# Ledger of designs, part 4: VHH binders against Elongator complex protein 6 (ELP6)

Target 1, 266 residues: Elongator complex protein 6 (ELP6), of Homo sapiens (Human) (q0pne2)
Amino acid sequence: MFVELNNLLNTTPDRAEQGKLTLLCDAKTDGSFLVHHFLSFYLKANCKVCFVALIQSFSHYSIVGQKLGVSLTMARERGQLVFLEGLKSAVDVVFQAQKEPHPLQFLREANAGNLKPLFEFVREALKPVDSGEARWTYPVLLVDDLSVLLSLGMGAVAVLDFIHYCRATVCWELKGNMVVLVHDSGDAEDEENDILLNGLSHQSHLILRAEGLATGFCRDVHGQLRILWRRPSQPAVHRDQSFTYQYKIQDKSVSFFAKGMSPAVL

## First folded at step 15 (VHH; from t5 with S30R F103Y)

Design s3
Fold by ESMFold2, look of step 19:
Structure s3 (fold): chain B 266 residues (1-266), chain A 124 residues (1-124)
Amino acid sequence: as target 1 above (266 residues)
Amino acid sequence: QVQLVESGGGLVQAGGSLRLSCAASGFTFRRYVMAWFRRAPGKEREFVAAISRSGGYTFYTDSVEGRFTISRDHAKNTVSLQMNSLRPEDTAVYYCAADTSGYYMTSPDEYDYWGQGTRVTVSA
């Protein structure tokens, strides 16, 4: 987890809010460092984590996790982390000889439109222990990333419905948290991306938007992060507030600066 | 020079309809989220409605939902607000606003550009 980001968000693993959806988005840059941040954050918060990783391997996240002080292998072995590896599972689903239910079974369809099996996987992964004693602080769903679903032919409405059902279960019923990544294509003609991004933003408590430098690239500044605090239970409330920082990604950390203050001028 | 110019305001009886229009120039219109805000006498500007860059997503404050419709025309670089079933509490100066954040914002502080406003008065 990145300590400087925790400071900007006024949070730590010991006192994180519950019941919330956090939207991560990126435009003309790779915002995946934010996914790694929240994965390590919630594992360190002793949460039960269901991670739907639709494009990157378990090894990819494990390598970065180790740099951030968590072992995904150990978390999985002790039952803290339930990991759906989309690349590996996609191979299994496509070549499966029988009609067995699978969270990604929409990959077997010529017109993929049904995300209920994926939702059922999430629900099962995060359901409360039968004993009534809590082993984990609260459940967390991470999805990296929802734009893959659009690329596979899902409509924005279907993805929003999936997120709504997940939010009702994970955030409202189970008092857990969700973190999802969606890419902003930057293309005004991409209506499905536009609908998905705005629909998710409407339901989110917190939005982290990573933006690339279109021009004027600086070696000490890798991008810009806009942090928006929103109140999804009170839509159209004038209490939205955003803050913007520039950032520099390093091997095990990310540094943040007020806009216009780079390390080169300090 | 960036300009947002509202038109279509006026006097109307309660229960009536009015259509506001906002002409945009000086920037790449289709890259902006567009919104309407209003300011009643003695009050702060408040959010009314927003429309996404593509026009595919719209959002309304609770008090106007079902009565107002926001739309945009990329060919004419305009955003419109159709206001039906008007009430005296809709009386305000209505402002057009634009921002490049990619999703709608409800705080007026988050919008880069503003029009000068058009007055709407709804009599009982």
Scores: ipSAE 0.620, ipTM 0.854, lowest interface PAE 1.7, mean pLDDT 85
Fold by OpenDDE, look of step 19:
Structure s3 (fold): chain B 266 residues (1-266), chain A 124 residues (1-124)
Amino acid sequence: as target 1 above (266 residues)
Amino acid sequence: QVQLVESGGGLVQAGGSLRLSCAASGFTFRRYVMAWFRRAPGKEREFVAAISRSGGYTFYTDSVEGRFTISRDHAKNTVSLQMNSLRPEDTAVYYCAADTSGYYMTSPDEYDYWGQGTRVTVSA
């Protein structure tokens, strides 16, 4: 995890809120560093993590995790981390005849399919263990990224339904947290992406948006991060609070710099 | 030059209707979330409604839900606010705003571009 980001978010692994949905969004940049942050953050918080990884391999996340002080291999071995490698699984599902249910079995269906099997996977992965003593603090669902589901032929409504059921189970019933990444195409003609992004933003408590610089590549600044706190359940007119920072990604850390009048929450 | 020009404001009796329009120019309209804000006398600017880039999603403040309808026309680079069942508490200067974040925000400080506003007065 990135200590500076924790400071900006005014949180620590031992003080993190529960029952919250965090939306990660990237536009014209790679926002994966945010995913790595939260993965390591929640593992350090002793949470049980179900990670639906639809973009990268386990090895990729493991390498970065190691740099951030967490072993994904150990986490998985001890049952703290349940990892779904989407790309690998997709190949198997599409090209091999499978008789058993699979979380991504919608890829084999002739129709639009549904994400119920994926939801069942998540639910089972994060199901409380009746061992008398709670081994983990609370459950976490992490998804990287939901836009891939659209690319695989799922509709935005289906994805939003999936998220709704996950929220009900993970956030409301189990008092855990969700972190999901969506890529912003920036194109109004991509209606499904637009619907997904806005549907998620409406129900999110925290939105982190990473954006590429308008000026292009810069050695000292790699992008802009907008942090938005929302209160979706409150009728208040001014429910949103936001801050904007510039950031620089290093090998084992990310530095943040205030932009404009944005105060540092340190 | 970026411009947002509001029109359609005026005096109307309670229970009446108005349609506000905002003409956008000088930027790529389809890449922006469009929103309406309003500022009543002695009050701060407040969020009223927003519409997503594609128009597939609309958002409203609770007090106007069911009465107001936001829409956009990509061909004309316009965003509109149909206001029905107007109330005296709807009296305000209404502002058009644009944002590139891809999703709506309720804080006015986060929007990139603003119009000069159009006055709406609802009499009792």
Scores: ipSAE 0.841, ipTM 0.925, lowest interface PAE 0.5, mean pLDDT 93
Fold by ESMFold2, look of step 22:
Structure s3 (fold): chain B 266 residues (1-266), chain A 124 residues (1-124)
Amino acid sequence: as target 1 above (266 residues)
Amino acid sequence: QVQLVESGGGLVQAGGSLRLSCAASGFTFRRYVMAWFRRAPGKEREFVAAISRSGGYTFYTDSVEGRFTISRDHAKNTVSLQMNSLRPEDTAVYYCAADTSGYYMTSPDEYDYWGQGTRVTVSA
């Protein structure tokens, strides 16, 4: 996990909030470092984690996790991490009996199908155990990334329905957390991306937006991060605010630099 | 120079209708989420409605849902607010706002560009 990001978010693994959906998005850059941050954060918080990884291998996340101080192999072996590897699971769907349920079942159809099997996978992975004592702090769902579902032909409404069911189960019912990544294409003609991004933002309590620099990366600044705190269920006692930082990604850390703007004019 | 210019305000009887328009210039209109806010006398600005960059997602505050319709026209670089079944409580200065974050926001502090506003008065 990135300690400087924890400082910006005013949180640590031992006092993380519950019941929250965090939206990660990126525009003109790769925001995946944010996924790695939250994966290591929640594993260190002793949470039960269901990770729906649709674009990268377990090995990929494991290598980065080691640099951030977590063993994904050990977390999986002890039952803390349930990992769905999208490419490997797609091969399994193609070669297995088609009547058996599978989280990526829509790949069996001639056209796009229903995301209910993926939701059922998440629900089963995070359901409470009949133990008398809590084994894990709370459940967490991570998804990297939802834009893959659009690329595979799912509609934005179907993806939003899936997230709504997950939020009702994981956040409300189980008092856990969710973190999802979506890419912002920036294309006004890409209506499905536009609908998905806005629908997710409507449901989110925190939005982290990574944006690339107009001239690309330089040695000491790799992009900027906008942090938006949203409390859609709260009265207007505390207005939402956003803060923007520039960042530099290093091998085991990310450095953040505040832009010199006053929070408000008195 | 970025400009947002509202028009269409005026005095109307309760139950009546008005259509507000906001003309945008000085930026690439289709890259912006557009919103309407309003300020009643003595109160802070409050969110009314927003429309996404493509126009495919709209969101309304509860008090206007079903009565107001936001729309945008990329050819004319305008955003409109059709206000039906107006009530005295809708009396306010209405402001057009724009931002490039890619999603709607309901806090006025989160929008970069603002018009000067157009006055709507709804009499009983």
Scores: ipSAE 0.585, ipTM 0.840, lowest interface PAE 1.9, mean pLDDT 84
Fold by OpenDDE, look of step 16:
Structure s3 (fold): chain B 266 residues (1-266), chain A 124 residues (1-124)
Amino acid sequence: as target 1 above (266 residues)
Amino acid sequence: QVQLVESGGGLVQAGGSLRLSCAASGFTFRRYVMAWFRRAPGKEREFVAAISRSGGYTFYTDSVEGRFTISRDHAKNTVSLQMNSLRPEDTAVYYCAADTSGYYMTSPDEYDYWGQGTRVTVSA
């Protein structure tokens, strides 16, 4: 995890709030560093983590995890991490005959299908066990990224329904947390992406938006991060609180600076 | 040059209706979330309604839910606010705003562009 980001979010693994949905969004940049942060964060918090990885391999996340001081392999072996590798699974589902239901079985269906099998996978992965109830602090669902589901032919409404069921189980029933990444295409013609992004933003308590720089590539600044706290119980005028930072990604860390403080970005 | 120009404000009796319009120019309209804010006398600017880029999602403050409807026309680069069942407490200067973020925000500080506003007065 990135200590500087923890500071910005005013949180630590031992003091993290529960029952919350965090939306990660990236536009014109790769926001995967945020996913790595939260994966490492919640593993260090001794959480049971179900990670639905639809875009990268286990090896990819494992390498980055090691740099951040966590072993995904060990976490998986001890039952702390349940990892669904979407790419590998998709190949298996599409090209091999499957005898058993699969979380991504909708890929076999002629129609858009539904995400019920994926939800059942999440529910079973995070189900409390008698021997493990005292072992983990609270459950966490991570998804990287939901936009892939749209690309695979799922409708935004179906994805939002999936998220709703996950929230009911993970956040409300089990008092855990959810972190989901959605790419912002920036294309208004992509209506499904627009609906998904806005639907999720409405439900989220924390929104982290990574954006590429308007000026393009810069050696000292890699992007802009907007942090938005959303409190639905507050009056509309005070519902949102936001801060914007610039960031630089390094091999094992991410540095953040107040907007305008970097001389590299005029 | 970026411009947002509001119109449609005026005096109306309680229970009446008004339709506000905002004409946008000087930027790629389709890439922006559009919103309406209002400022009543002696009060801070507050969020009223927002509409997503595609128009597929709309958001409202609680006090106007069911009475106001936000819409947008991509062909004309306009955003509109249909206000029905107006109340004296709806009296304010209404502002059109645009944001490059992919989602709505209730904080005015996050919006990139603003209009000059149009005055709406609702008499008792």
Scores: ipSAE 0.863, ipTM 0.933, lowest interface PAE 0.6, mean pLDDT 93

Design s3
Fold by OpenDDE, look of step 22:
Order: structure tokens, then sequence, then C-alpha cells
Structure s3 (fold): chain B 266 residues (1-266), chain A 124 residues (1-124)
């Protein structure tokens, strides 16, 4: 996890809030560093994590996790991490005969299908185990990247329904947290992406938006991060609160600074 | 030059209707979430409604839900607010706003561009 980001979010693994949906959004940049942060964060918080990884491999996350002081392999072995490798699974589902239901079986359906199997996977993965002693603090669902589901032919409404069911189970019933990444295409013609982004935004308690710089690539500034705190489905009650930072991604860390306060200009 | 120009405000009796329009120019309209805010006398500017880039998603403050309808026309670069069943408490200056975040926000400080506003007065 990135300590500086924790500071910006005013949180630590030992005092993180529960029952919350965090939306990660990236536009014109790679926002995966946010996913890495929260994966590491919740593992360090001793949470049981169900990670639905649709855009990156386990090996990719494992490598970065190591740099951040977390072994995904160990987490998986001890049952703390349930990892669905979507890319690999997709290949298997499409090209191999499946004898058992698969979370991504919608890929085999002639129609857009539904995400119920995926939900069932999540529910089962995060189901409390009667082991006498609570091994984990609370459950967490991580998803990267929901927009991939759109690319795979799912409708935005179906994806939003999936998220709703997950919220009901993970956040409300189990008092856990959800973190989901969505790519913002920035194109109004991409209606499904627009609906998904806004539907998720409407339900999210925290939104982290990573954006590429308008000026393009800069050695000392890799992007802009907007942090938005909001109350879901209550637009009239409380005003959103947001802060914007620039960030630089290092090998093992991410630095955040106010606009114009880059060390390069100081 | 970025411009948002509101129109359609005026005096209306309670229960009446008005249609506000905002004409946008000087920026790529389709890349922005459009919103309406209002400022009543003695009150702070508050969120009223927003519409997503594609127009596929709309948001409303609770007090106007079911009465107001936000829409946009990409061909004309306009955003509209149909206000039905108007109430005296709807009296305010209404502002058009644009944001590049891709989703609506309720804080006015988060929006990039603003119009000058159009006054709506609802009499009892």
Amino acid sequence: as target 1 above (266 residues)
Amino acid sequence: QVQLVESGGGLVQAGGSLRLSCAASGFTFRRYVMAWFRRAPGKEREFVAAISRSGGYTFYTDSVEGRFTISRDHAKNTVSLQMNSLRPEDTAVYYCAADTSGYYMTSPDEYDYWGQGTRVTVSA
C-alpha cells in the first residue's frame, strides 16, 4: 500500500471504515496503481479478499504486491485471498468444454447472459466460515476492471445489477467493503460505459479518479488524482467533497502533491 | 471562448411549468456532464439536476424528483430543464454548469464552467 495515499484518504488498515463502496476510475491513464494500493491495503488489514481480476494476471499483481510488501501467493494459500483470473478463465471457458458452472460462463451464452454465476462466486468466496475463531476482519470484494465486462458483451444494466447484489451481500450483510475499477472512455458515444460509470458513481461513497495530464507525459508528474467523498443516492443532503492531487509513480511508492508543488519546480 | 448561456426563466404561478435552456459553446460539449444548480434568496447554491455525457443517466435532487426533467441535445449543444408543478420554494436563479469528470457532482466547486444564470420566480 501507499502510505501517502492513506494519508490523503485519512485511513489506515487498522481503522478503515466498513460497508463502503469505493469507485476507482481512470481516464487517459493507467489507474492500476490504485488497485494495487487497495489490494495491499486490505490484505494488510487482515481482510478476506475476493479479487475478480478481469484485466490483469495474477502474476502481474503478485509482482507488484511483492514490491508493496505483500505476498499474494501466501495470501491465497492461507485462504485470505480468492483470486479469479479472468483472462485465463475466459480462455478456458471459451475454448474448453466446461463440466461445471463457471463464474464467467456468460461468455458461452448466445445472449448477453447474466452475471449471477459471478455473483455466486463472490458470495461463496466471502461467505463466513464457522471455524470457531474469526480469522479475518471483514470481507472485501475487488474488481478490475468492470468495463471489461462491457467489452465482453455485458450490458451496463446487468453490470450495475451485479454490483447491487454484491453491495447487498458484501457491504450491507457482511459489513465488508468493495473496490471496483472502471475505465472512463471519455466518449459520449459509448453509452454503456457512460451508464456504468454514472451508475457506479451514484452508489459510491468514495471515488478516486486518475487522469492523464492534458499536457501529455511528464517525467516528474504522471497524472492527476481526484478524490471525491460522497453519500450515495443522497444528492440533496450533503455536498460532495473533493481534493485534487498530482502523482508520480515510483517503483515501490507513489508520491502525491498539490498542483504546482512538484519537487521538480521547487 | 467558453460560454454557457441560460434562458427560459421568468415568473410563473404555483403549479405552472417552465423550460430552461442552456446553450454551450467554446468546448467539446459531448465530453462534459451537464448540470443545473440553483440559488434561492438567502441560500447557498445547490445541486438540482445532472445529465451524463451520453444522456443515458440523469440525477435529481430529492425535492425536484418527478417534477423536473433534464435533457441534452448534442446536435445543438444544449441542455434543458423542464420544470413542472413548480412551487414557491423553487424560486431561485438557475445556473447551467459543465464538468469533465464523467459523473455528476453535487458540489458547485467541482464544475469547470458556469453560466450567468436565469431567474425563476414562482408565485403562490
Scores: ipSAE 0.838, ipTM 0.924, lowest interface PAE 0.6, mean pLDDT 93
Fold by OpenDDE, look of step 15:
Formats: sequence, C-alpha cells, structure tokens
Structure s3 (fold): chain B 266 residues (1-266), chain A 124 residues (1-124)
Amino acid sequence: as target 1 above (266 residues)
Amino acid sequence: QVQLVESGGGLVQAGGSLRLSCAASGFTFRRYVMAWFRRAPGKEREFVAAISRSGGYTFYTDSVEGRFTISRDHAKNTVSLQMNSLRPEDTAVYYCAADTSGYYMTSPDEYDYWGQGTRVTVSA
C-alpha cells in the first residue's frame, strides 16, 4: 500500500471503515496502481479478500504485491485471498469446454447471459467460516476493470445488478468493503460504459479518479487523481467533497502533491 | 469561448410547469456531464439534476424526483430540465453546469463551467 495515499484518504488498515463501496476510475491513464494499493491495504488489514481480476494476471499482481510488502501466494495459500483470474478463466470457458458451473460461464452462452454464477462465486468465497473464531477482520471484494465485462458482451444493467447483489452481501450483510475499477472511455457514444460508470458512481461512497495529463507524458508527473467523498446524509450542497492531486508512480511508491506544485506541469 | 446560456425561466403558479433549456458552446459537449443547480433567495446553490455524457443515466435531488426530468440533445448541444408540479420552494435561479469527470457531483465547486442562470418563480 501507499502510505501517502492512506494519508490523503485519512485511513489506515487498522481503522478502515466498513460497508463501503469504493469506485476506482481511470481515464487516459492506467489506474491499476490504485488497485494494487487497495489489494495490499486490505491484505495488511487482515481482511478476507476475493479478487476478481479481469484485466491482469495473478503473476502481475503478485509481482507488484511483493514490492508493496505483500505475498499474494502466501495470502492465497492461507485462505486469505481468493483470486479469480479472468483472462485464464475466459480462455478455459471458451476453448476448453469447462464443466458447469463456472463464474464466467456467460461467455459460453449464446446470449449475453447473466452474472449470477460470478456472484455465487463471490458469495462462496467470502462466506464466513464456521470455525468459531473469525480468522479475518472483514471481507473485501476487489474487481479490476468491470469494463472488461462490457467488452465481453455483458450489458451495463447486468453488471450493475451484479454489483448490487454483491453490495447487499459483502457490504450490508457481511459488513465488508468493495473496491471496483472502471475505465472511463470518455466517449459518449459508448453508452454502456457511461451507464456503468455513472451507475457505480451513484452507489459509491468514495471515488478515486485517475486521469492522464492533458499535456501528455511527463517525467515528474504521471497523472492527476481526484478523490471524491460522497456523503448522502449531508445536505445536497455538501454531499460531495473532493480534492485533486497530481501523482508520480515509482517502483515501490506513489507520490502525491497538490495540483500545480510541480513545475513540470505548469 | 465556453458558454452556457440558460433560458425558459419565468413566473408560474404552483402546480404549473416550465421547461428550462441550456445551450452549450465552446467545448466538446459529448465529453461533459451536464447538470442543473439552483439558488433560492438566502440559500446556497444546490444540486438539482444531472445527466451523463450519453444521456443514459440521470440523477435528481430528492425533492425534485418524479417531478423534474433532465435531458440532453447532442445534435443541438442543449440540456433541458422539464419541471412539472412546481412548488413555491422551487423558486430559485437555475444554473446549467458542465463537468468532465464522467460522473455527476452534487457540489457546485466541482463543476468546470457555469451559465448565468435563469430565474424561476413559483407563486402560491
């Protein structure tokens, strides 16, 4: 995890809120560093993590996790991490005639299908263990790039329904957290992406938007991050609060600074 | 130059209807979430409604839900707010706003562009 990001979010693994949905959004940049942050964050928080990885491999996340002081392999072996490798699973479903049921079995169906099997996978992965004492603090669902589901032929409504059911189970019933990444295509003609992004934003308590620089590539600044807190209990005029930062990604860390402080972007 | 120009405001009796329109120019309309805000006398500017880039998703403040409808026309670069069943508490200056975040926000400080506003007065 990135300590500076924790500071910006005013959180630590030992005192993180529960029952919350965090939306990660990236536009014109790779926002995967945010996913890495939360993956390592919640593992360090001793959470049970179900990670639905649709865009990156286990190896990829494992390498980065190691840099951030977390072994995904160990986490998986001890039952803390359940990892669904979507890319591999997709290949298996489509090309290797896998037996039913499969979390991504919709890929085998003639029509768009539904995400019920995926939900069941998540539910099963995060269900409490009847061992008397809770081994983990609370459950967490991580999903990298829900947009991939759209690319695979799922409708935005189906994806939103999936998220709704996951929220009911993970956030409300189990008092856990969800973190999901969605790519912002920036294209209004991509209606499904637009609906998905906005539908999720409406349900989210925290939104982190990583955006590429308008000026393009810069050595000292890799992008802009807007942090948005949604507070539905507040009056409408104060329901949302946001801060914007620029960031630089390094090998093992991410630096944040106030917008405009870097001479390289001025 | 970026411009948002509101129109359609006026005086209406309680229970009546108005349709506000906002004409946008000077920026790529399709890339922006569009929103309506309002400021009543002695009150702060408050979120009323928003519509996503594609128009496929709309958001409303609770007090106007079911009564107001936001829409957009990409061909004309316009955003509209159909206001039905108007109430005296809806009296305000209504502002059109635009933002590039890709999703709606309820805080006015988060929006990039603003119109000058159009006055709506609802009499009892």
Scores: ipSAE 0.870, ipTM 0.940, lowest interface PAE 0.5, mean pLDDT 93
Fold by ESMFold2, look of step 15:
Structure s3 (fold): chain B 266 residues (1-266), chain A 124 residues (1-124)
Amino acid sequence: as target 1 above (266 residues)
Amino acid sequence: QVQLVESGGGLVQAGGSLRLSCAASGFTFRRYVMAWFRRAPGKEREFVAAISRSGGYTFYTDSVEGRFTISRDHAKNTVSLQMNSLRPEDTAVYYCAADTSGYYMTSPDEYDYWGQGTRVTVSA
C-alpha cells in the first residue's frame, strides 16, 4: 500500500471506513497502481478479500503485492483472499467440454446480459462463517476492471445492476467495502462507458481519478490524481469535496505533490 | 474563452412551466458534464440537475425530481432545463455550469465554468 496515499485519504489499515464503495477511474493513463494500493491495504487490514481480476494474472498481482509488503500466495492459502483470474478462467469456461456453472458463464452465452452467476460467486466468497467467530475484520470486493465487462458485450445497465447487488450484500448487509476500476474513454459517443462511469460515481463515497498529463513534464510527473469525497445525504450541509495532486510512481511507492507546492519536481 | 449564457427566465404563476436554455461556446461541448444550480435569496447555490457528456445519464435533486427535465443538444451546443409544476420555492437565480471530470458533482466548487444566471420568479 502507498503510505502517502493513505495520508491523503486520512486512513490506515487499523481504522479504515466500512460500508463504502470506492470508484477508481483513469483517463489517458494507467490507474492500476490504485488497485494494487487497495489490494495491499485491505489485506493488511486483515479483511476477507474477494478479488475479481478480469485482465491481469494472479502472478502479476503477486509480484506487485510483494513490493507493497503482502504475499498474495499466503493470503490465498490462509483463506483470506479469494481470487478469480478472469483471463485464465475465461479460457477454461469457453472451451470446457462439460458446461458446468461458472461465475463467468456469460462468456458462453449469446446474450451477455446476465451477471447473476458472478454476483453469486462474490456472495459465496464473502459470506459469514458458520462458526460464529469473526476471523476477518470485514469483507471487501475488488474488481479490476469493470470496463472489461463492457468490452465483452455487457450493457452498462447489467454492470450497474451487478454492482448494486454487490453493494446491497457487501456494503449494506455485511458492512464491508468495495473498490472498482473503470476506464474513462472520454468519448461522448461511447454512451455505455458514460452511463457506467456516472452510475458508479452516483453510488460511490470516494472517487479517485488518475489522469495523464498533456504537458512537457512527463519524466518527473506521471499523472494527476483527483480525490473526490461524495456526500450522498441530501439535503445535507456538506457538499462534494475534491483535492488534486500530481504524482510520481516509484519502484515501491508513489509520491504526491500539491500542484503549487513542488516546483522542483515540475 | 469559455462562455455559458443562460436564457428563458421570468415570472410565472405557481403550477406553470418555464424552459431554461444555456448556450455554450469556447470549448469542446461534448467533453463536459453539464449542470444546473440555483440560488434563492439569502441562500447559497444548490444543485438542481446534471446531465452526462453523452446525455445518457441524468441526475436530479429530490425536490425537483419528476418536475424538471435536463437535456442537451450537441448540434446546438446547448443544455436545457424544462421546469414544470413550478412552486414558489423554485424562485431563484438559475446557473448553468460545466466540468470535465466525466461524472456529475453536486458541489458548486467542483465546476470550472459558470454562466451569469437567469432569474426565475414563481408567484403564489
Scores: ipSAE 0.613, ipTM 0.853, lowest interface PAE 1.8, mean pLDDT 84
Fold by ESMFold2, fold request of step 23:
Structure s3 (fold): chain B 266 residues (1-266), chain A 124 residues (1-124)
Amino acid sequence: as target 1 above (266 residues)
Amino acid sequence: QVQLVESGGGLVQAGGSLRLSCAASGFTFRRYVMAWFRRAPGKEREFVAAISRSGGYTFYTDSVEGRFTISRDHAKNTVSLQMNSLRPEDTAVYYCAADTSGYYMTSPDEYDYWGQGTRVTVSA
């Protein structure tokens, strides 16, 4: 996990807020370092983690996790991490000789709008254990990334409904957290991406947006991060607050440099 | 250069309707989230409504939900605010704003471009 990011978010594994949906997005840059941050953060927070990884392999996340001080292999062996490897699972679903239920069964359906099996997988992975002693602090769902669902033919409304059901279960009922990544295509003709991004932002209490620089990538600055805090109540003006930092990605850390904050939030 | 020009303001009786328009030029209109803000006498600028880049997502502050409708026309590079069932507390200068973040924002500090405003007065 990146300690400087924790400082910007005023959080640590021991005192993280619960019941929250965090939206990660990137525009004209690769924001995947944010996924790795939250994965390592919640594993170090002793949380039960369900990770829906729709693009990259377990070994990919495991290699990066090692650099950030976590063993995904050990977390999975001890039951802390439930990992759905989308690429591997997609091959199994598409090439199965028999039609078994599967979290990704929408890949073989003529109607690609059914994400209920994926939601059931998440619910089962994070359901409370009937035990006298709790093993894990609280449940967390991570998804990397929801844009791939759009690419596979799902509609934005179906993805938003899926996230709403997950939020009701994971955040509201179980008092856990969710972190999801969406790529911002920046293309106004991509209506589904536009609807998904805005619908998720409306449901989110925190939005982290990694953006490319106007002058492009350079040695000492790799991009900028906009941190947006929002709230469900609407009667107070200026409830949304945004802070922007430039960042530099290194092998095991990310450094952040303030660009200054609007005086209106002071 | 970038220009946002509001029009359609005026005096209207409570319960009446008014349609505001904002003409945009000097940037690629369809790549911007568009919003309306308003500033009542003696108060700070507050969020009213927003519409996504494609027009597929809209959001309204609670006090105008169900009465106001935001829309956009990509062929004319305009954003509009249809205001129905107007109340005296809707009296304000209304501003058009544009932002590149890809999702709506409720803080005026987050918007890159602003119009000069159009006055709406709702009489009792």
Scores: ipSAE 0.588, ipTM 0.842, lowest interface PAE 1.8, mean pLDDT 84

